VH-VL binders against Chromophore lyase CpcT/CpeT (cpcT). Designs and how they scored, part 37

Target 1, 201 residues: Chromophore lyase CpcT/CpeT (cpcT), of Paulinella chromatophora (Freshwater filose amoeba) (b1x536)
Amino acid sequence: MSASLSQLVHQLSARFNNQQQAFDNPPLYAHIVVNCRPLVHLLPGSLLIEQSYAMDPLKPYRIRVLRAQTRDEKLIIFSYSLSDEQKYWGSVYEPERMLKIEEKDLQAIEGCNYIVRKKNSNFIGEVEPGCRCLVDRKGVTTYIVSKFELTNKGEMRTLDRGHNPVTHEQLWGSLGGVFEFNRTTDFSKEIPYDWIEEWKK
Key: E = the ipSAE of ESMFold2; O = the ipSAE of OpenDDE; V2 = 0.75 times the mean of E and O plus 0.25 times the DockQ between their complexes.

## First folded at step 19 (VH-VL; framework fv_dargistotug)

Design j2 (from j1 with heavy chain S109Y; at its last look DockQ between E and O 0.86; V2 from the best seeds 0.00; counts 0 for: grease 19.1 > 18.9)
Fold by ESMFold2, look of step 19:
Structure j2 (fold): chain C 201 residues (1-201), chain A 120 residues (1-120), chain B 106 residues (1-106)
Amino acid sequence: as target 1 above (201 residues)
Amino acid sequence: QVQLVQSGSELKKPGASVKVSCKASGYTFTSYDMNWVRQAPGQGLEWMGWINPRTGDTTYAQGFTGRFVFSLDTSVSTAYLQISSLKAEDTAVYYCARGFYGGYYEFDYWGQGTLVTVSS
Amino acid sequence: DIQLTQSPSFLSASVGDRVTITCRASQGIDWYLAWYQQKPGKAPKLLIYYASRLQSGVPSRFSGSGSGTEFTLTISSLQPEDFATYYCQQYNNWPTFGGGTKVEIK
């Protein structure tokens, strides 16, 4: 399973962009940039992720730390929030600012980890069961249903929907809309050799 | 508003061919994979495989690697199942069903089914 | 192949009854299990997926539980429109379906 973990982190370590989809479908899909970059000074598998609208790349609407690990023969991406998030906005473009993030700044987000499977050389994932990954949107609390596929060719598809925690009715997210990203920048060369060695043990 | 609308029932003789269509609407056709599921009279459900509309790649379940061919026409958001050299045992209802990635996710929307009857 | 065994194969119940249908997998499938309802002459309809997640638009009287190899579908108060056959389906690998449970109204 260590080879699959290394491959997952390599394939996640990138900038992704849905430009073609956004330009082909302007009423349906916002133009999004996803930066996912190794936090080389933290525990193995740690990645800073910033999600932003392409027009406003230095003001991400979501910033998190991910940590990809193997647990009980399963691939899991653990999700963490950052203390003082705004301090770190745009850090994916500035490695020296990324180095300021410390382990003590990370807070696990209950119920928001992804369970990942490797199928046909692709990684597919979904937020852990339990309907516990809560997000507020316009004053309404929802739980997230979230899926992704990541190919070995740098394609990434994501589906995110919010549901009422009591009725389970979908409150936001496109009924048929999957965001379709392509890799535009490769950060996998920044993965420390020490992480690769640790995963072999 | 997601809909999968299949072509009408077919009555065929052994040895003939049939092509079942499945037209998608209410979502971006290439965003989901299309699966095919068979249900013989009085029997349960049997997954036949899938086609990826982004790449055209196909996967066929055991027992469906010969006479069964999946195809698609993205310009009209339609998937097809072709069955050649029809046998009496091919008599069944054939469903299309969408999944996020092949058959490794739930099938959230299904076509209404197409009855194919093969009789001498 | 991952085999799914449903029990019972059929049951009769009255409107208002609580019914429970079980599905056993031949090997561990974590949470990758869905439940479908199929009425005569109709396509299957997704009720539950990821073992316990209710599909949008499905009445809250339906619920699912379990993980690993043992799963249940529960209808808390059977309604006249719930007469149908129920199938479990695993998607940990190439999909397979259970044999079905026919629910008849007494």
Scores: ipSAE 0.786, ipTM 0.913, lowest interface PAE 1.3, mean pLDDT 92
Fold by OpenDDE, look of step 19:
Structure j2 (fold): chain C 201 residues (1-201), chain A 120 residues (1-120), chain B 106 residues (1-106)
Amino acid sequence: as target 1 above (201 residues)
Amino acid sequence: QVQLVQSGSELKKPGASVKVSCKASGYTFTSYDMNWVRQAPGQGLEWMGWINPRTGDTTYAQGFTGRFVFSLDTSVSTAYLQISSLKAEDTAVYYCARGFYGGYYEFDYWGQGTLVTVSS
Amino acid sequence: DIQLTQSPSFLSASVGDRVTITCRASQGIDWYLAWYQQKPGKAPKLLIYYASRLQSGVPSRFSGSGSGTEFTLTISSLQPEDFATYYCQQYNNWPTFGGGTKVEIK
């Protein structure tokens, strides 16, 4: 399990881009860049994740801190919001700014953790069961249904949708299907050695 | 909007082969895996395996190796199931079903099914 | 393989009744359980996934609950169109289906 955790964090630690998909199908897929970079000064498994439109990479439409851990022999990615998150926008491009993030700035997001499974050489995950991962979009509260696949080839696939908490009808999200990202930059070398040692225990 | 449309019923003799098609529409064909499920007359559902339209990778459940072959024509968003050396026991309705990743997620959309009857 | 046992195999009910179907797994499958409805001559239709999430377009009278090895599908008020066969399916490992529960009109 520790090996799997290490592998998961290594594979997550990257910049991803769906440029080809967006180019091939502009009406269905926006051009998105996902940065997931280790927060080396925080607890093991901590990653800053920024999702941005490629045209404006320094202004993410979503910023979170993820923390991959093992709990009860399961891989869990805990999701945290950042207090005053705007001051950290684009910090994935400026490691010195990421260092300013402290544990006290992290707020756990109820119901928004990912349960991760390792199947063959790939990781697959989805938001934990229930309809508790709430987000407001255009004045409407929805719960997030989110799945991802992380391949050993560096590819990432995501499916994110918002559903009505009462009717469960999909209100927003992937229309054409799964977003398909390619790994463009590797941040895994930034993973601290002490994290790896901790995972070996 | 998502639809899976399968080819029509087939009547075959033992030893023959059959090829069932499943045409997808309403979504990006390569974004989801295609599963095949068998249902013998009056029986339950049985997962046969899946094919990845992006890579062409296939996985066959136990009992569905050898005579069963999944294939694709991505240019027309179509998946195929070929069964060779047909046996009477192969008589069943065969469904294609969309899944997110192999067989490790629910099947949210299904074809209407294709009845394959094997009889002398 | 993981075996799923549904109970009951047959259920007679009337319109308006509360119907409960159980699915038990031979081993823990966490929340990776789906429910399908199948009518004669038709393909299965996804009702519930991830144990308790209602598929879009499915009436709210359907609900799912459970985790681990025991799961339940509930129809709060049975409607005429709900008479069908229901299947549970796990996808923690390679997919397997329950034997089905046929809901018939009383």
Scores: ipSAE 0.857, ipTM 0.942, lowest interface PAE 0.7, mean pLDDT 95
ESMFold2 (binder alone), look of step 19: mean pLDDT 93; pTM 0.953

Design j3 (from b2 with light chain T53R; at its last fold request DockQ between E and O 0.82; V2 from the best seeds 0.83)
Fold by OpenDDE, fold request of step 21:
Parts: sequence; C-alpha cells; structure tokens
Structure j3 (fold): chain C 201 residues (1-201), chain A 120 residues (1-120), chain B 106 residues (1-106)
Amino acid sequence: as target 1 above (201 residues)
Amino acid sequence: QVQLVQSGSELKKPGASVKVSCKASGYTFTSYDMNWVRQAPGQGLEWMGWINPRTGDTTYAQGFTGRFVFSLDTSVSTAYLQISSLKAEDTAVYYCARGFYGGYYEFDSWGQGTLVTVSS
Amino acid sequence: DIQLTQSPSFLSASVGDRVTITCRASQGIDYYLAWYQQKPGKAPKLLIYYASRLQSGVPSRFSGSGSGTEFTLTISSLQPEDFATYYCQQYNNWPTFGGGTKVEIK
C-alpha cells in the first residue's frame, strides 16, 4: 500500500489539460486546466489542487488541498478547504506562494474524501459513500458525486455531478460525460524525499 | 437522454456466428467503457467483460474467451459483440451496459437486450 | 470470484408493504455494491449504487444500506410498479451478480 500511495501521489502531481476534448466538442466540454502540485512543507501526501478554465487560469473555480494517505489498508485522498482561499488562487503557478499555506489553514471537508483503488495499473476513485459532500453552486446546495481514473500513462478522467440532497436528482454535470485530461506538466520531482521515506515505513 | 439501442433478435444454428450491435446516444461514446452482460433464459446476470472505446482494449471474463469478441465503430458510436461457433448454451439475452471504468463501477445505462437463440 | 447470495429468492408482498432484500458477499466488497430492478422482457435498471446512493430518477422509497459483506435494499412502501426481480451486483472485483429476488404480488 505504501508503494501504491507513493505512485498515486507521483501520478497526481501534475498539470492536466483537456484541450483536445474541448476543441473536439466545444459545446459539451469546457476547456479546463487542473493543477495538482505538492505542498512540500506540509504533511506527506499534501497536494494543492486548482481547477480553472483555461481562459482564466489564475481564478480557479475550485481550490482544495488533497492529502493522499493510507488508512485501514485503503488509499484515501482527504479533501480540505482553505481558509481565505482566494489569497491562494493561482499559487500553483508560484511555488513561493504555496509555501504560505499552513496546516492551520486546512479545514477538513466532511464526506468529500476520495476512496481510491488500484485496478489494472490505474488508480480509480470516488467520493466516499453517502451524500455528505455538499457544495453550493449558484446558491443551490448539492452533494457531489465524483469519479476519477488516473491511468499509468498520465491521463486523467473525471466525472463530477451535483445531486439534490433530498431528491437525489442530478442538477449539474457535463452533458457529454467524462472529462479527459492529458498531463502537460510533471510536478512529481517536487515530491520531498522525506515523504518517500515516510511511505517506505 | 442517454440511450443504448441494440440490434434485433437472432435465430442461429449451432456452429454459426452472430454479431450484436449496441448504438449509444445522448453522451460522448468514448467517454465510458462498454460492458456486456449475458442472461440465459430464466437465469441471472453474467458479466462477460468490457471494451474501452478510447483505446480498443478488451477484457473478457472467464468463460467468455475465444468465441466472444468485442469491437467498436466509434464513427457511429456503436459497440459490437460477435459470437462464433455458436452453441445451444449460448442462447441468452445479451446486454450492453456502460460503466465509468470497465466493470469496476455501476452500470448506469443498459441496452434493451438482444435475444440470441441457438437451435438446430 | 466473489459470490453474492440474495435472500429471499422469492418474496410475496402487498402494495404499501415494507420490503427488505438482503445481499451477502463471500468476501468484503467495501461499498462497491449496486442494486438493479428488472422487469420481464426488460433490461436491468440501476436503483442504488455505492451501497447507498440513489440513482437519479429513482423514487425515494428505495434505499440501500450496508458495507463489507452484508447489504440491504429496502422499499419503504411497495408500489404496483415495484413488482419485479431485484439483483445485487458487486464491482469491487470483476462484477458478479446475486441470484435475484423476485418480488411478487401476494
């Protein structure tokens, strides 16, 4: 599991882009950039993730800290929100700004952790069971259903849906289906040696 | 709006071949994997395997290797199941069903099924 | 392969009844369990996935619970359209289905 954890963090540590998909099907897919960059000064497995439209990469519509860990023989990506998150927008493009994030700035988001499996050399995951991962979009509260695949070739596939907490009807999500990202930048070399040593234990 | 429409019923003799089609609409065909599930008359459901429309990679469940072939025509958003050297025991309804990643997620959309009857 | 055992195989009930179907796995499957409804001559329809999440469009009278090796599908108040065969499916490993539970009119 420790080897898998290390591999997971390495594969997540990247910039992803769905440019090809967006160009092929503009009406169905927005052009999205996902940055997942190690927070080297925080606990092992900590990654800053920013999701933004390609036209405005410094204004993410979603910013979180993810922390990949093993618990109870499972790979889990814990999700955290950032206090006063706006001051960290675009920090994935400026590593020195990322260093300003402290552990105290992280707030665990209940029900929003990802449970991860390794299948056929790929990592697949989904928001943990239940309907507790709540998010507000345009003043409407939904719970998130989110799936992802991280291929051994560096590709990432994601499917995000928002559902009514009462009726469970889907309220938002791409009409075309799954977003398909390609790795454009590798941040895995930034993973601290201390993390790797910790995972070997 | 998501639909999987399969080809019609087939009646074949032992030793013949059959090719079942599954046409997808209402979503990006290549964004989901396509699974095949068999159901013999009066029996339960059996997962046969899946095909990745992005890569063409196939995975066949035990018992469904050799005579069973998954294929695609992405230009028409269609998946195919071909069964060769048909046997009486192949008589069943065959379903296509989409999944996020192979058979490791729920099947949220199904074709209406295709009955294949093998009889001498 | 993971075997799923459903109980009961047959269930007679009346409209308005609370119906409970159990699915037991031969080994731990965490929460990777789905429930399907199948009517004669029709394809299975997804009801519940990830053990407890209700598929969009499915009535709230359906609910799923459980983890590990024991799972339950509950219909709080059986409706006329609910008479059908129900299958559990695990997808922690290569997918396997339970033997089905036929819910019939009493």
Scores: ipSAE 0.932, ipTM 0.962, lowest interface PAE 0.5, mean pLDDT 96
Fold by ESMFold2, look of step 19:
Structure j3 (fold): chain C 201 residues (1-201), chain A 120 residues (1-120), chain B 106 residues (1-106)
Amino acid sequence: as target 1 above (201 residues)
Amino acid sequence: QVQLVQSGSELKKPGASVKVSCKASGYTFTSYDMNWVRQAPGQGLEWMGWINPRTGDTTYAQGFTGRFVFSLDTSVSTAYLQISSLKAEDTAVYYCARGFYGGYYEFDSWGQGTLVTVSS
Amino acid sequence: DIQLTQSPSFLSASVGDRVTITCRASQGIDYYLAWYQQKPGKAPKLLIYYASRLQSGVPSRFSGSGSGTEFTLTISSLQPEDFATYYCQQYNNWPTFGGGTKVEIK
């Protein structure tokens, strides 16, 4: 499983955008940039992720730390929030600011981890079961259903929906709202050799 | 609203060919893979495989690798199942069903089914 | 192929009854199991996926549980519109379906 974990982290370590989709469908899809970059000083598999509108890249609408690991022979991406998030906005563009993020700044987000499978050389993932990943959207608390596919060619598709925790009714997320990203900047060479060696054990 | 509308029933003789269509609406056609599922009269469900509308790649379940061909026309958001050299045992209802990635996710939307009857 | 065995294959029940249907997998499938309802002449309808997650628009009287090799679909209070055949389906690998459970009026 060490080869698959290393490949997953390599393929995640990039900047992605949906420019083709956004330009081909301007009223339907916002132009989104996703930056996902190794936090080389933290535990193996740690990545800073910032999601922003392309017009406002220094004000991400979401910033998190991910940690890809193997547990019980399964690939899992653990999700963490940051204490004082705004302090770190835009740091994905500035490695010296990324180095200031420490383990003590991370808070596990219960119920929001992704279970990842490798199928046909692609990674597919989905938020863990239990309907416990709660997100406040437009004043209403929902649990998220989130899926992704990541290809070895740098393509990434994502689907996010919010559901009522009691009735399970879908409250947000467009019907055909799969975002389609392509890889534009490669951060995989920043992955520490130490991480690869740890995964071989 | 996601909708998969299939072509009408077919009555065919053994040895003939049939092409079933599945027209998608209410979502971006290329965002989901299209699966095909067979149900013989009075029987359960049998997965036949899928086609990826982003790449055109196909996967056929065991037993469906010869006479069954999946295809697409993305310009009209339509998937097709073609069955050649029809046999009596091909008599069944054929469903299209979408999945986020192949058959590795749930089938959250299904076509109404197309009955293909193969009889002398 | 991962084989799914449903039990019972048939059951007779009254409106208001609590109904439990079991699906057993021939090997571990984690949580990758869905339940479908099918009425005569109709396509299957997704009820439950990821073992326990209720599909949007499905009444909350339907619930799913289990993991690994043992799964159940429960209807807490059977309604007239629930008389149908129910299928489990695994998607841990290439999909396979259970043999079905027909729920009929007692």
Scores: ipSAE 0.749, ipTM 0.902, lowest interface PAE 1.4, mean pLDDT 91
ESMFold2 (binder alone), look of step 19: mean pLDDT 94; pTM 0.955
OpenDDE, look of step 19: ipSAE 0.852; ipTM 0.941
ESMFold2, fold request of step 21: ipSAE 0.734, 0.735, 0.734; ipTM 0.901, 0.903, 0.898
ESMFold2 (binder alone), fold request of step 21: mean pLDDT 93, 94, 94; pTM 0.955, 0.954, 0.955
OpenDDE, fold request of step 21: ipSAE 0.929, 0.929; ipTM 0.961, 0.961

Design j4 (from b1 with light chain T53R; at its last fold request DockQ between E and O 0.86; V2 from the best seeds 0.85)
Fold by ESMFold2, look of step 19:
Structure j4 (fold): chain C 201 residues (1-201), chain A 120 residues (1-120), chain B 106 residues (1-106)
Amino acid sequence: as target 1 above (201 residues)
Amino acid sequence: QVQLVQSGSELKKPGASVKVSCKASGYTFTSYDMNWVRQAPGQGLEWMGWINPRTGDTTYAQGFTGRFVFSLDTSVSTAYLQISSLKAEDTAVYYCARGFYGGYYEFDYWGQGTLVTVSS
Amino acid sequence: DIQLTQSPSFLSASVGDRVTITCRASQGIDYYLAWYQQKPGKAPKLLIYYASRLQSGVPSRFSGSGSGTEFTLTISSLQPEDFATYYCQQYNNHPTFGGGTKVEIK
């Protein structure tokens, strides 16, 4: 459904932070900013995402390119890493630097795509099955269990955990559980008309 | 440690009301939705619906849209199931179970169950 | 509503046996299926979700597979603590449960 894909990309195209949660729970939740902004020169649905601590916004702890598409009648967010990530840190604040990211700089990350469903006007997503999204953390290799909800009012909740690939034991997770973000800046006006036209075909 | 602790068993006559409580601990109560599941004696599991503690919104399964009311008190991290105009057919164990978003995710933690017995 | 049919409804097995339980959905549910274990007088316990993902703290002798309309739960070598009733549950839409499979000592 092209209307759901357009809505998903519109709702993702924003800056989010968990300020209320972090200030209400200072020993439990880090104050995080998530920027997700259209890469207008790349294939339809492409977004640059930077995740950072609020006190250090120019040194994101995670930078990726996402590409939201419909595949086999499902909404899927494909995940890509960037060659030389540090070169692009902070680019979500500087559109001219974002334009320097090219398709050749993207490397697909095996097993780390999100499968997305629309329920009650909200989007919910989870990393694809197969326990194949691997990351090294705290000296060990884990697979990621990751869930999100994105409401039609710009609220976003996320849950991330790492598990042993053989025993399935949880080895790490969120300090207080679910992170709860609010939308603070809207980037959806930057979405190209050409993307919307392509999705209608 | 995540824990859901329910109120004790109830013995009621037909026509009465009952209110079952489910107190959550070990996590932020408003971060997960609360589901209710019924199990009649010797029978399988039947989903009744859920309540969203962030908005107060409820969803009831077909067959549970009248006499069954979900509510909550976030100040004490507690969800409630109220059943009015009790019938003998309401005799069952009632479980609370948490999910990340409604009943569209797995139920990873369950309360111990509350037996409600309705008889003359 | 999406109907789930478990088979068998009852089985008798010995410690050390391999057990397979199937769950069939009336329509496609992708990977949105969970398996629960319930012992008499106790609440259900989550074993498997997302068709094949093992819940933390669950022994690795439990495994799940399948997608779409056909799913299986396998216990590779039964232990004394595994004699229980097992339920599948779909959560592609408003959740429904299978009728259960009681695993009993032979």
Scores: ipSAE 0.772, ipTM 0.906, lowest interface PAE 1.3, mean pLDDT 91
Fold by OpenDDE, fold request of step 21:
Structure j4 (fold): chain C 201 residues (1-201), chain A 120 residues (1-120), chain B 106 residues (1-106)
Amino acid sequence: as target 1 above (201 residues)
Amino acid sequence: QVQLVQSGSELKKPGASVKVSCKASGYTFTSYDMNWVRQAPGQGLEWMGWINPRTGDTTYAQGFTGRFVFSLDTSVSTAYLQISSLKAEDTAVYYCARGFYGGYYEFDYWGQGTLVTVSS
Amino acid sequence: DIQLTQSPSFLSASVGDRVTITCRASQGIDYYLAWYQQKPGKAPKLLIYYASRLQSGVPSRFSGSGSGTEFTLTISSLQPEDFATYYCQQYNNHPTFGGGTKVEIK
């Protein structure tokens, strides 16, 4: 499990881009950049994740802190929001700004953790059971259904849906289906040695 | 809007081959994996395996190796199941069903099924 | 392979009844359990996934619960269109299905 945790964090630590997908099918897929970069000064497994449109990479439409950990023999990615998150927009491009994030700035998002499995050398995950991962978009509250796959070749696939908390009807999500990202930049070398040592315990 | 449409019923003799098609629409075909499920008359559901439309990689369940072959034609968003050396016991309805990643997620959309009857 | 045992195999009920179907796994499957409805001559239809999430478009009278090795599908008030066969499916490992529960008119 420790080895899997280390591997997961290594594979997540990257910049991802769906440029090819967006180019091939512009009507169905926006051009998205996902940055997932280690927060080296925080607890092991901490990653800053920013999702942005490629045209405006410094203005993420989603920013979170993810923390991959093992709990009860399960691989879990805990999700945190950031207090006054705009302060950190685009910080994935400026590591010195990331250092300004402190543990006290992290707020656990109930119901929004990912349960991760390793299958066929790939990591697959899904937002934890229940309908508790709530998000407000344009004044409409939905619960998130989110799936992902990280291949051992550096590819990432994601499927995000928003559902009505009462009727469970899907209210938003890509029409084409799954976003397909390629790894464009590797941040895994930034993973602190002390994290790796901790995971070996 | 998502739809999986399978080819029509087949009547074959033992030893013959059959190829069932599953045409997808309403989504990006290569974005999901395609599973195949068998249901013998009056019996339950049996997962046969899946194919990855992105890579062409296949995974076959135990008992469905050798004579069963998954294939694709991505240009027409179609998955195929070929069964060779047909046996009477292969008589069943065969379903295609999409999944996010192989058989490790729920099957949210199914084809209408294709009855394959093997009889002398 | 993981074996799923559904109970009961047959269930007779009336419109308006509360119906409960159980699915037990031979080993822990966490929450990776789905429920399907199948009518004669038709393909299975996804009702519940990840143990308790209602598939979009499925009536709210359907609900799923459970974790680990024991799961339950509940129809709060059986409707005429609900008479069918229901299957549970695990996808923690290579998928396997329960034997099915046929809900018949009493």
Scores: ipSAE 0.926, ipTM 0.960, lowest interface PAE 0.5, mean pLDDT 96
ESMFold2 (binder alone), look of step 19: mean pLDDT 93; pTM 0.954
OpenDDE, look of step 19: ipSAE 0.835; ipTM 0.936
ESMFold2, fold request of step 21: ipSAE 0.771, 0.765, 0.702; ipTM 0.907, 0.904, 0.892
ESMFold2 (binder alone), fold request of step 21: mean pLDDT 93, 94, 94; pTM 0.954, 0.956, 0.955
OpenDDE, fold request of step 21: ipSAE 0.924, 0.926; ipTM 0.959, 0.960

Design j5 (from b7 with heavy chain S109Y; at its last look DockQ between E and O 0.85; V2 from the best seeds 0.78)
Fold by ESMFold2, look of step 19:
Structure j5 (fold): chain C 201 residues (1-201), chain A 120 residues (1-120), chain B 106 residues (1-106)
Amino acid sequence: as target 1 above (201 residues)
Amino acid sequence: QVQLVQSGSELKKPGASVKVSCKASGYTFTSYDMNWVRQAPGQGLEWMGWINPRTGDTTYAQGFTGRFVFSLDTSVSTAYLQISSLKAEDTAVYYCARGFYGGYEEFDYWGQGTLVTVSS
Amino acid sequence: DIQLTQSPSFLSASVGDRVTITCRASQGIDWYLAWYQQKPGKAPKLLIYYASRLQSGVPSRFSGSGSGTEFTLTISSLQPEDFATYYCQQYNNWPTFGGGTKVEIK
C-alpha cells in the first residue's frame, strides 16, 4: 500500500492540459490547465493544485491543497481550501511563494475527500460517499459527484457533476462531459525523499 | 439523452457466428468503457468483460475467453460482441453497458439487449 | 470472485408497502455496490450506486444503505411501477451480481 501511495503522489505531481480535446471540439470544451505540485515543507503527500483556463493561467478558477494519505489500507486524497485563497493564485509557478503556505492556512473541506483505488496500472478516484461535498453554483447549492482516472502514461480523465441534495437530480455537468488531459510537465522529482521514507514506516 | 442502441434479435444454428452491435449516442464514445453482460433465459446477470475505447484493450471474465470477442469502431461510436462456434447454451440476451472505468464502476446506461437464440 | 447473496429471492407486497431487500458480500467491498431494477423483457436500470447515492431521475422513495459486507435497498412506499426484479452488483473488483429479488403484487 505504501508503494501505491508513493506512485499516486508521483503521478499527481504534474501539469496537465486538455489541449487536444479543446482543439478537436470547439467550442464544446474549454481549454484547461491543471497544475499539481508538491508542497515540500508541509506534511507528506501535500500538493498545491491550481485549475485555470489556458488563456489566463495566473488566475485559477480553483485553488486547493490536497493531501494524499493511506487510512485503513485505503488511499485517500484529503481536500483543503486556503484561508487567503487569492493571495496564492499562480503560486504553482513560483516555488518560493508555495513555501509561504502554512498548515494554519488549510481548512478541511468536509465531505470532499477522494477515495482512490489502484486498478491494474491506473488510479481511479471518487468523492467520498454521503453526498456531502456541497458547492454553490448558479445560485443553487449542489453536491458534487466527481471522478478521476490517472494512468501510468500521464493521461487524466475527470468527470464532475452537481446534484440537488434533496431530489438527486443532476443540475449541472454533462451526462458524458469528461475532460481528457495529458501530462505536459513532470514535478515528481520535487517530491522529498523524507516523504518516501515516512511512507515506509 | 445518453443512449445505447443494440442490433436486433438473432436466430442461429449451432456452429454459426453472430455479431451484436451497440451504438452509443449522447456522449463522447471514448470517454467511458463498454461492458458486456449476458442473461440466459430465466437467469440472473453475468458480466462478460469490457473493452476500453481509448486503447482498444479488452478484458474477458472467466469463461468468456476464446469464442467471445469484443471490438469497436470509434468512428461510428459502436462496440461489437462477436460469438463464434455458437452453442445452444449461448442462447441469452446480451447487453452492452457503459462504465467510467471498465467493470470497476456502476453501469449507468444499458442497451436494450439483443436476444441470440441458438437452435437446431 | 466476490459472491453476492440477495435475500429474499422472492417477495410479495402491496402498493404502499415498505419493502426492504438485502445484499451480502462474501468479503468487504467498502461502498462499491449498485442496485438495479429490471422489468421483464427490459434492460436493468441503475437505481443506487456507491451504496447510497440515488441515480438522477430515480424517485426518492428508493434508498440504499450499508457498507462493507451488508447492504439494503429500501422502497418506502411501493408503487405499481415498482413490481420488478432487483439486482445488486459489486464493483470493488471485477463485477458480480446478486441472484435477484423478484417483487410481485400481492
Scores: ipSAE 0.741, ipTM 0.897, lowest interface PAE 1.6, mean pLDDT 91
Fold by OpenDDE, look of step 19:
Structure j5 (fold): chain C 201 residues (1-201), chain A 120 residues (1-120), chain B 106 residues (1-106)
Amino acid sequence: as target 1 above (201 residues)
Amino acid sequence: QVQLVQSGSELKKPGASVKVSCKASGYTFTSYDMNWVRQAPGQGLEWMGWINPRTGDTTYAQGFTGRFVFSLDTSVSTAYLQISSLKAEDTAVYYCARGFYGGYEEFDYWGQGTLVTVSS
Amino acid sequence: DIQLTQSPSFLSASVGDRVTITCRASQGIDWYLAWYQQKPGKAPKLLIYYASRLQSGVPSRFSGSGSGTEFTLTISSLQPEDFATYYCQQYNNWPTFGGGTKVEIK
């Protein structure tokens, strides 16, 4: 499992872009950039993730800290929000700014962790069971249903939806379906050696 | 409105071949994998395998290798199931079903099914 | 392969009844279980996925629970349109289905 954890973090550590998809079908897919970059000064497996529209990459519509770990022989990506998160907007483009993030700035988000499976050399992650990962959108509270696939080719597929906590009706999500991202930048080389050594234990 | 529309019922003799089609609409065809499920008369559901419309990769469940072939025509958002050397035991309703990741997901949308009857 | 055992195989009930169907897995499948409804001559319809998540458009009288090896589908108040056969399906490994539970009119 340690090897899988290391592999997961390496594959996550990248910049992803769905430019081709957005270009091919603009009405259905926004042009999105996802940055997932190691927070090398924090606990092993810590990644800063920023999701932005390509037209404004320094203003993410979502910013979180992810921490990939093994628990009970399972791969779990723990999700954290950042206190005063706007302070860190676009910091994935400025590594020196990321260094300012401290453990105390991280707040665990209940129900928003990802359970990750390794299947056919790919990783499949999904928000943990239940309907507890809440988010407000346009004044309406929804729970997030989120799934991703990391392929061995470096591609990432995501499906994000918001559902009514009471009726479970889908209220928002991809119109065309799955977002398809290509890996454009590799940040895996930034993974500290200390992390790798820790995972070998 | 996601829809999977399959071809009509088939009546074949043993040894013949059949090709069932499954036309997808209402979503990006290549964004989801396509599964095939068999249901013999009065019996339960049996997963046959899946095909990846993005890559064309196929995976066949045990018992569905050799005579069963998945294929695609992405230009018309259609998946196909071909069964060769038909046997009486192949008599069943065959369903196409959409999934996120072949073999490891729930099937959220299904075709209406295609009855294939093999009789001498 | 992972075997799924549904119980009961047949269930007679009346409109308004609370109905519970059980699905037992031969090994742990975490939460990777779905429930389907199938009416005669029709394709299965997804009701519940990820053990407890209600598929969009499905009435709230349907609910799923469980993890590991024991799972249940509950219909809080059976409606006329709910008489059908129900299947559980795991996707922790290559998909397998339960034998089905036919809910019929008492």
Scores: ipSAE 0.779, ipTM 0.924, lowest interface PAE 0.9, mean pLDDT 95
ESMFold2 (binder alone), look of step 19: mean pLDDT 92; pTM 0.935

